# Ledger of designs, part 2: VHH binders against q01730

Target 1, 276 residues: q01730
Amino acid sequence: SKSLKKLVEESREKNQPEVDMSDRGISSMLDVNGLFSLAHITQLVLSHNKLTTVPPNVAELKNLEVLNFFNNQIEELPTQISSLQKLKHLNLGMNRLNTLPRGFGSSRLLEVLELTYNNLNEHSLPGNFFYLTTLRALYLSDNDFEILPPDIGKLTKLQILSLRDNDLISLPKEIGELTQLKELHIQGNRLTVLPPELGNLDLTGQKQVFKAENNPWVTPIADQFQLGVSHVFEYIRSETYKYLYGRHMQANPEPPKKNNDKSKKISRKPLAAKNK

## First folded at step 6 (VHH)

Design q5
Fold by ESMFold2, look of step 7:
Structure q5 (fold): chain B 276 residues (1-276), chain A 123 residues (1-123)
Amino acid sequence: as target 1 above (276 residues)
Amino acid sequence: QGQLVESGGGLVQPGGSLRLSCADAGFTFDLYAMAWYRQAPGKERELVARITYGGRTNYADFVKGRFTISRDNAKSTLYLQMNSLKPEDTAMYYCAATKYTEWDLRPTSYDYWGQGTRVTVSA
């Protein structure tokens, strides 16, 4: 591969809009000389590096449409990330995030947000997170969510929502407001019932994805899964199920115990004390 | 649901053309970056062409000018138009898709792979 110096020089000289610096052992974006002078670039890939932070200078890359930090060690983001007004894709998967910065929801064009394999929970989301109403895909798999906030219903353009391998004990009824949803991944949680409003969605067709395995479903729902996903949706749309769901929620049963130990995931181990 | 199926391979004379297709049964096809890879007999798999979810394309040096990658998101189909075929283009051709990045199209980053379609260019 070309050196980082040559990548920067070629982008500058040839006005190349896409820069790929993946798998280069980069520990700090500030060590990449001239990177922030590339104001023309629309795509920056820094995946598979050793970044622990993102400097505020990222805002100088004002024309970015795609920013990829997949598989780093990032613990926090600068508030300036939301000033990237042309950003459509942000990949922060496989990092060490436990919060998103204040004002994060101010991004006006964001379509895809990848947050898989971080240390996030429902309290990690800033108050304006659900202003991201342009989102078409939200990946929250392999985090620590126990609930999904009802404000999820404001993301009406979502086509993909992945909540795989969290600690969810319930889904909000507002999930039924996501009328454009075509892929829902809720496998590997602590879910016992489905809100009847999920039945408002069409997730059983050949070009749709509904994954719900590895949950402690109550017997009436588990029985329908044995027959097939289409039977699950027929059942949760029924008046019989709406009554039983109401009785289940009225009883307010103790949530199933957690039996996933996520403290062993690499993203959850504390980093060494910061040296810089 | 979300699987890739290639078609359009076959036997062709040098200088001929083929159009490979890769159909995706997934509804959200346009949220994926796509690529074609090939594996010649006795060789390792190599990138042929890639196309971002936004439609930008890149080609391996050996195929520039002869092949064109394209996508039809309404039909959930990826294409590779192969012109001016040479015997060294003989290989199994694979379709791949990933949700992660426009540029991070390494084989270990792809979420889906097809089973491949065979292209043979007679010597």
Scores: ipSAE 0.312, ipTM 0.633, lowest interface PAE 2.6, mean pLDDT 86
Fold by OpenDDE, look of step 6:
Structure q5 (fold): chain B 276 residues (1-276), chain A 123 residues (1-123)
Amino acid sequence: as target 1 above (276 residues)
Amino acid sequence: QGQLVESGGGLVQPGGSLRLSCADAGFTFDLYAMAWYRQAPGKERELVARITYGGRTNYADFVKGRFTISRDNAKSTLYLQMNSLKPEDTAMYYCAATKYTEWDLRPTSYDYWGQGTRVTVSA
């Protein structure tokens, strides 16, 4: 494999817009000499490295459209990441993020946001997160969400929403406002009921995906799942269900207990102390 | 569940051409990265070509300009145009789809796989 230096030099000399530095044992972006001088690049891949942070210098790469940090050890992001105005795809999957930076929702063109396998919850999102109205795909699977904020309904261009293997106890009614949604992944949560407003969406077709297994559904809903997704949606659209749902919500039932101890998650293990 | 169905495989002479197709059913095609893999008898599955949702392409070294991967998002179809075929290209060819991502030097897990289409190059 070419040295990192050579990759940087070649990109500069040949004006190559794409730089792939995946699986190179990189611990710091600052260690890659000349990386931040590559202002012409539109794609940077740093997946499968040992990054613990992203320096604010990332903002110098002003033409980035795609930025991939998949499978690192990143705990924090700089606020400057939102200054990348041309960014369309950001992959932060399989890291150690507990929070997103203030102002993260300021990205103007972001279409795909991958946040799978982190330590995020509803309190981890900045106040302007749901200003990302250009998002088409949002992946939040394998995080620690107990609540999906109602502001999710503001992301009206969403086609894919993945919430697999969180700790969700409910879905907000505003999910029914996502009229372009084609894929909804909510399997592996603590959901007992579905909001009737979900019935406003068409997720039953051959080109749609609705995954909702491994939830403690109430018996009437569980029975419909046994018949198929189409029956579920027919049922939640019924006046009978709306009535029952209302009664259920008024009773303020105790949420199901967490079944999985996520404290043992790899993303929560201490990083080996840098041998000073 | 999303399904991929490959077609276009068959028997061809050395130097011949084939066009493989992969039709999508059951997921948002244009938000996925797509790839062609192949597996010859007794060999490991290997990457042939990849394409991002935006149309950026990457090829294995053995392709040497002979193959072209493309996609039609409106038709939810992936293509592999194979020219100048060689006997060593004989394999089962698989279509795969994964969440939109950029290139990775390591093998990645894909969310969807086809059943494959057989390509045989023989005199």
Scores: ipSAE 0.328, ipTM 0.715, lowest interface PAE 2.5, mean pLDDT 91
Fold by OpenDDE, look of step 8:
Structure q5 (fold): chain B 276 residues (1-276), chain A 123 residues (1-123)
Amino acid sequence: as target 1 above (276 residues)
Amino acid sequence: QGQLVESGGGLVQPGGSLRLSCADAGFTFDLYAMAWYRQAPGKERELVARITYGGRTNYADFVKGRFTISRDNAKSTLYLQMNSLKPEDTAMYYCAATKYTEWDLRPTSYDYWGQGTRVTVSA
């Protein structure tokens, strides 16, 4: 494989818009000499490295459309990441993020946001997160969400929403506002009921995906799942269910207990103290 | 839901050509990267070719320019044009889809698999 220096030089000399530095054992982006001088690049891949942070210098890469940090050890993102106004795809999957930076929702063109396998919850999102109205795909699987904020309904262009293996105790009614949604992944949560408004969506067709396994569904819903997804949606659209749902919500039932020991999650393990 | 259906397999002589298709995607096709895999009897499943949603391609070393992966997002269909087929290309060919998009062509876990179409190259 070419040296990192050579990759940078080649990109500069040949005006190559794509730089792939995946699986290079990189611990810091600052160690890659000349990286931030590559203002012409539109794609940067740094997946499968050992990054613990992203420096504010990332903002110097003004033309980035695709940025991939998949499978690193990133604990902190700089606010400057939101200054990348051309960014369309951001992959932060399999990292150690506990929070997103202030102003993260300022990315005006972001279409795909991958946040799978982090330590995020509803409090981890900045106040303007749901200003990302251009999002088509949002992946939040394998995080610690107990609540999906109602503001999710503001992301009206969402086609894919993945919430797999969180700690969700409910879905907001605003999920029904996602009229372009084609894929919803909510398996592996603590859901007992579905909001009737979910019935406003068409997730039962051959080109749609609705995954809802491994939830403690109430018996009436569980019975419908045994028959199929189409039956579930038919049921939640019924007046009978709406009535029952209302009563259920009024009763304010105790949420199911968390069953997943997330303490063994790789993202929760302490990073070996850099021997100063 | 989430179905991939392969077609186009069959019996062909060495040096012949086949065009495989993968259709009936039960997912948002244009947001997924796609791939062809193959599995010969007694062998492990191996990557043949990958294509991102943006059309970037990657091929296994044994392809050597003989195969071309392409996609039609409007038709939600993936293709594999196979030319100059050899007996060692005999395998079950599988279509796969992953949420991995334009930013990475590396092997990854795939979210969807087809049932496969059999390709037999024999004199």
Scores: ipSAE 0.222, ipTM 0.662, lowest interface PAE 3.0, mean pLDDT 91
Fold by ESMFold2, look of step 8:
Structure q5 (fold): chain B 276 residues (1-276), chain A 123 residues (1-123)
Amino acid sequence: as target 1 above (276 residues)
Amino acid sequence: QGQLVESGGGLVQPGGSLRLSCADAGFTFDLYAMAWYRQAPGKERELVARITYGGRTNYADFVKGRFTISRDNAKSTLYLQMNSLKPEDTAMYYCAATKYTEWDLRPTSYDYWGQGTRVTVSA
């Protein structure tokens, strides 16, 4: 394959809009000579490297529409990431993020945000996170969320929401406001009940996806899952279930115990260069 | 619910053509990057062609302009037009889909795979 220097020069000389630097052992973007001079590029792939940070210089790549940091060791992002005004797809999956920078919600064109396999929770989200109203797909799987903030209802263009393998103990009623939602993945959480407002959505057809296995559902819901997803939705729309849900919430039961120890997952391993 | 189903395989003479189709049983087809892979008996699965969410395409070197990948998002269907078929094109052909963006499409990164459709090109 081509060296990093040759990839940069070829992009510059041939005006190539797409640059793939995946799997090159890159530990710092600043070590890639001439990278930030490629102002013309619309796509940059840096997946499968050893990045621990992203320098503010990323904002110099002002025409980026796709930025892929999948499978690195990134612990934090610069506030300048939100200055990428043309960004539509941002992949930060399989990293070590425990927070998102202030102003992150200012990425006004973002359509797809992949944050799977990080160390995020509801406190990791900046105050303007839910201003990302252009999002069509949000992947938050394998993080540490215990609740999903009610502001999720502001993401009205969302078609895919994946919350697989978190620690969710509840879903907010505002999930029923996601009228364009076609895929909802909530498997592998600590959920016992569903908000009746989820019944406002049609997630049971052949072209929709609803995955909810591996949750400690209360018996009435678990019984419906055995019959099929359509039975679950019929049930949660019923007055019988609305009564059950109200009594469940009124009782305020202790959340189910966690089933997995996440302390050893790779995104939580300390970095050797953690002292900054 | 999210399942890929291939069709259009069959037996063809060298120099012939086939069009493979892959129907998406999911609903958000237009948010996925798609690919065709093939596997001859006893050999490893290899990329044939890929197409991004936005329609940008890439082909394996052995294709040499003989195959064309395309997608119809309104019909939730992926296609592979195969022309000038050779006996070495004999394989099981699989479609695959992933939520990853454009360039980093590896077999281990695909979220969905079809069961495959057989293409046989008689010598």
Scores: ipSAE 0.334, ipTM 0.667, lowest interface PAE 2.7, mean pLDDT 86

Design q6
Fold by ESMFold2, look of step 7:
Structure q6 (fold): chain B 276 residues (1-276), chain A 123 residues (1-123)
Amino acid sequence: as target 1 above (276 residues)
Amino acid sequence: QGQLVESGGGLVQPGGSLRLSCADAGFTFDLYAMAWYRQAPGKERELVARITYGGRTNYADFVKGRFTISRDNAKSTLYLQMNSLKPEDTAMYYCAATKWTSYDLRPTSYDYWGQGTRVTVSA
């Protein structure tokens, strides 16, 4: 493998558009001399490093289409991240984010947003988050969401929505507006019922994925899952279920108790104090 | 649930060519990194070539410029052009896919596999 200096030099000299600096022990992008001079690059991989922040200088990489920060220790992002107007794929999975910066939803072209294994909840999303209407895939697995905002229905181009291993107590009816959805992952939550509007979607065919195990489903739904996912969708489309769902929601039952402890999750543990 | 379907295998003479295809049977194809693997009789399955979402390719050393991996996202199809075939290339060839967004641009594991297409190069 090449040193970081040689990677930068070779990219500059050969006008190479893709730079991979994964697994190099990088603690700060500012320590990589010449990195921000590579204005021509379209892909930057910094996965498996030790980054705790992303400097505003990231905006100098104005031609980026792919930016990968997977598996770092990033606690926050600069507001300048949204100035990357060619960005199509942003991977921030396996980090320590508890919020996204204001204006984050200003991206013009973002198609894939990976936020799996962070400390996000519904309050972590900036007010314009759901204006990311170009999104085709949104990965929010392994976070702390208890609800999914109704504004999810604005993301009409979504083909993949992953909400695995959150603390969801319900899904909004607007989930049924995601008519392009092909994969929905809701396993490992606190869900007891499904909104009937989910029945508007075609998630039971060979080209679709619906994963919903490890939820405290009420018996009528659990019985349908035992028969198969197609039976679940037939049931929630039925007038019988729509009546029962309406009655359950009108009663406003207390959610099932949380049965997991996330305090041992690496993303929850504080970073060591920084020395100059 | 998704299924990758390979085609284009067959019997060929040494020095000949084949073009393998892998069709998307339930994937959002352009959201995946893809690869070709092969397994010869009595051997472990081994990587042949891989291609990222953005088109960056990587080849096993034994390929030595004889094979070319490519993808056509508009047709949801992965290809392997195989030239200068040798008897040791005889194997089942598998298409594989994984979400690149969960890994770096060079994934080491794949979530989905096809059933394979047989390539036989006569001895």
Scores: ipSAE 0.173, ipTM 0.583, lowest interface PAE 4.7, mean pLDDT 86
Fold by OpenDDE, look of step 7:
Structure q6 (fold): chain B 276 residues (1-276), chain A 123 residues (1-123)
Amino acid sequence: as target 1 above (276 residues)
Amino acid sequence: QGQLVESGGGLVQPGGSLRLSCADAGFTFDLYAMAWYRQAPGKERELVARITYGGRTNYADFVKGRFTISRDNAKSTLYLQMNSLKPEDTAMYYCAATKWTSYDLRPTSYDYWGQGTRVTVSA
């Protein structure tokens, strides 16, 4: 494999817009000499490394459209990441993020945000997160969300929303405002009911994906799932269900218990102390 | 569940041409990077070509300008134009999709795989 130095040099000399530095054992972006001088690049892949942080220097890569940090150990992001005005795809999956930086929602062109397999919850999101109105795909699977904020409805261009294997106890009614949604993944949560407003969406077609298994659904909903997704949506659109849902919500039932020990997740394991 | 269906394979003579198609169902096609893989009998599956959601292409070394990968997002279809086919190109050809353009190019990283279409190049 070419040295990191050579990759940087080649990119510069040949004006290559894409740089792939995946699986190079990189612990710090600052150790890659000349990386931040590559202002012409539109794609940077740093997946499968050992990064713990992203330096503010990332902002120097002003033309980045795609930035991939998949499968690292990133615990913190700089605020400057939101200064990348051309950024369309950001992959932060399989890291150690507990929070997103202030102002993260200032990205103007972000279309795909991958946050799968982190340590995020509803409190981890900055106040302006839902200003990312250009988002088409949001992946939040395998995190620690108990509540999906109602502001999710502001992301009107969402086509894919993945919430698999969180701790969600409910879905907000505003999910029904996502009229362009084609894929909804909510399997592996603590959901007992669906908001009737979800019925406003068409997720039952052959080109749509609705995954909702491994939730403690109330019997009426569970029965519909046995018949198929189309029956579920027909049911939640019914006046009967709306009535039942209302009563259920008024009763303020205790949420189901968390059954999954997420302490065993790689993202939560202590980083092996570098034996000095 | 998302599905990919390949078509266009068949028997061709050396020097011949084929156009493979891959149609999607059950996922948002234009948000996925796509790739063609092939697997010959007794050999490992190998990358032939890939295309990002934005249309950027990359080819395996053995392609040498003979093949062209393209996509039509409106039709949710991936194509592989294969020209100057050789007996060595005989394989099952698979299309694959991944939600990320620069995701680990390992086969295990793809979200969707087709069932494959057979290409046989023989005199």
Scores: ipSAE 0.136, ipTM 0.616, lowest interface PAE 3.2, mean pLDDT 91

## First folded at step 8 (VHH)

Design t1
Fold by ESMFold2, look of step 10:
Structure t1 (fold): chain B 276 residues (1-276), chain A 123 residues (1-123)
Amino acid sequence: as target 1 above (276 residues)
Amino acid sequence: QGQLVESGGGLVQPGGSLRLSCADAGFTFDLYAMAWYRQAPGKERELVARITYGGRTNYADFVKGRFTISRDNAKSTLYLQMNSLKPEDTAMYYCAATKYTEWDLRPSEYDYWGQGTRVTVSA
């Protein structure tokens, strides 16, 4: 409702640290005169716009702690995004990303990374992605991951990992190294077994969340889910399950077929999507 | 495993006060932004107040000066202190949680909702 020009002027004149430009039909940040002069701001919201790229000029906003691009059409990010060294929260959910730029993992304070509803897979992650060791929450739901790289175990501060509605066929044993994990969301994948090392985690308590429905679990695991999550964890810690798991891996069975229905992805389903 | 549970609603006279609470039982509360919404019968659900995981707050125009949102991350509890209540504040009050930290969230962007607590301010 307030013009973009006035928002910029007020922030500059009053030294306002938080700027909200959501739902303004913005197709390019370069069209917002004076935006990059606001070096003092700590929070910028550009959600619900029409951005397709982010210009390198974003690095001029050196004091940003929160940057929100939720629900745009962003296809690529500049390498300069990692120059935002005070950034704690980066929201890129509901965009069109299929890769992250080289050097993305050099951000040293990032705590929350939201990448839900993009076109990412395991090959989209740059080589230094798992240097983001300050992450407390990583949201990768509604992407195209088939595997989770073993380097996930390096994110030892992680408390939330969401991989809902991907195409995962396995979880690496290194998931068991995430000892601070409180929430694990793996529903809607192609998972048949759980690594026994997942049993190292405490995901069954009152303050924890473990969601694993809509996976083609083998019968012994499916039976435990019917009894409850605590029974699943007790079972995967057992010597009986470790033996079963070892035999399952030796057999190397054909992975379950992919879910080919991509109509649920918002970035790929025109006219059927409703956002407000 | 977890859900948001509101409490503290009730019947109050105009000018009175209520303190709403919202507790969780299974998600990582300190990594979520929290909000209070309200809905009167036949009306659209509307934002009352929002608080980020770091404690930054926003209020709807109708509420500033009368209501205070706060959170206690150690107790996993969200609060809404409502003072100087008016009959037009009568509604069902809901707490909500989201991983997004933006100011202009739509209701579809919240990950968790409570079932609500009723506040009635007599005319």
Scores: ipSAE 0.227, ipTM 0.620, lowest interface PAE 3.8, mean pLDDT 86
Fold by OpenDDE, look of step 10:
Structure t1 (fold): chain B 276 residues (1-276), chain A 123 residues (1-123)
Amino acid sequence: as target 1 above (276 residues)
Amino acid sequence: QGQLVESGGGLVQPGGSLRLSCADAGFTFDLYAMAWYRQAPGKERELVARITYGGRTNYADFVKGRFTISRDNAKSTLYLQMNSLKPEDTAMYYCAATKYTEWDLRPSEYDYWGQGTRVTVSA
C-alpha cells in the first residue's frame, strides 16, 4: 500500500478528489502531513483506523462531500464539523460517541448520516439536530435510545430510518409524518405497540423495508406479524387497533426490561491507556 | 430484506464483450454505493469496480480501462460493461450494495449481495 505521504502528494499533484486512508493505523489526523492542505478533495475515507478525536482542522477541507470515520474510536467531534457546507455523507458508525457537538444540525446539505454502533441516546443530540432537514438516511442502530424524539417528524425527506438494537420503548406518532420513508428498521428494541400514525406510511411494498422482529409486541400485533408486514399495517390502520392503542397508552404500562447487555459493546470497552 | 439479482453472464471468446446487470429490490437504490465483485475458481472474492451513490467510480488495477461500472437510479439497476475480456476474467460476478463509501470494504460490511452471474471467457 502507498504511504500516507504519497497519497497526500498524489492527491495534490493530480488533483484527485478522493482520498482513501482506510485501515492505516492512524491515531491522529494531525499526524498525516499535508492532509488538511487538500482543500480540493470531495471525499475523505478514514475508516478502520484508531482515531480518538477529529481536530477542528477538518473545517479546512471545505469541499468535502463525503467524510467517512467508520470503525474508529472517536469520542468527541469538533463543532467545526458542521461548517462543512458541502457535506452530504457523514459516516461516524462504530465509534465511541456519547454526544454530538453543539450546532451539529447546522449542516446544510447532509443527506446521509451514519451513527450506527455508538453510545448515543436522546440526550446526546444537540438542540438543532432535527434542523438537518435534508437528511434522506439516518442510521442510529445499536445505540442507547429509549425515546425517539417527536421532532423526528421534521426530517420529512427521510427515506431510511434505522433504529435497530436500541432500547426504544415507543415510537412517536410523528413518525407518521415521514411520508417519503421507504425503510424502517426497528428490530431489537422494547416496543410493545406501534403508533397508529405509522399506518400513514407505505412500508409494505416490494421496494420497501420494514424490519421489526425481536420486539415484545402485544399479542394482537404479534399475530399480525406472523401473517406478514402487510397485515400489520392493515391492522394498525383499523379502528379496532386505534381503540386498543388508546387503551394501552392510557394504562401506562411499565416498559419491558432491557434484555441486551450493552456493556459488552466494543464502544464501551476501555481504551488502552495511552502509554505515557 | 433487500435483494440483488445479477444477469448478463455467459460464455464469450477472448476479446469479446459482456454487459452485466444488477437489479435491486427491497432497498432505496440511490442511497447506496454499489460494487461488482468476482470470484474465480479457487481464488478469493475480489473487488472489480465501485460506484458511489453520487456516481463516482473506482476500479481494480486489473480492469485497466476494460470495464465500466454505471448505474441507473431511475431503473434501480447497476451495470458492468466488460470489454476486451480475457480468460483470467472467468469468474462468478457478484453485485453488492452498501451504505459505506470506502474502497476496501470487507465483504461482511456490505448490506446486500446478489447470487452472482457466471462469466466464462474461453476460446
Scores: ipSAE 0.118, ipTM 0.618, lowest interface PAE 3.1, mean pLDDT 91

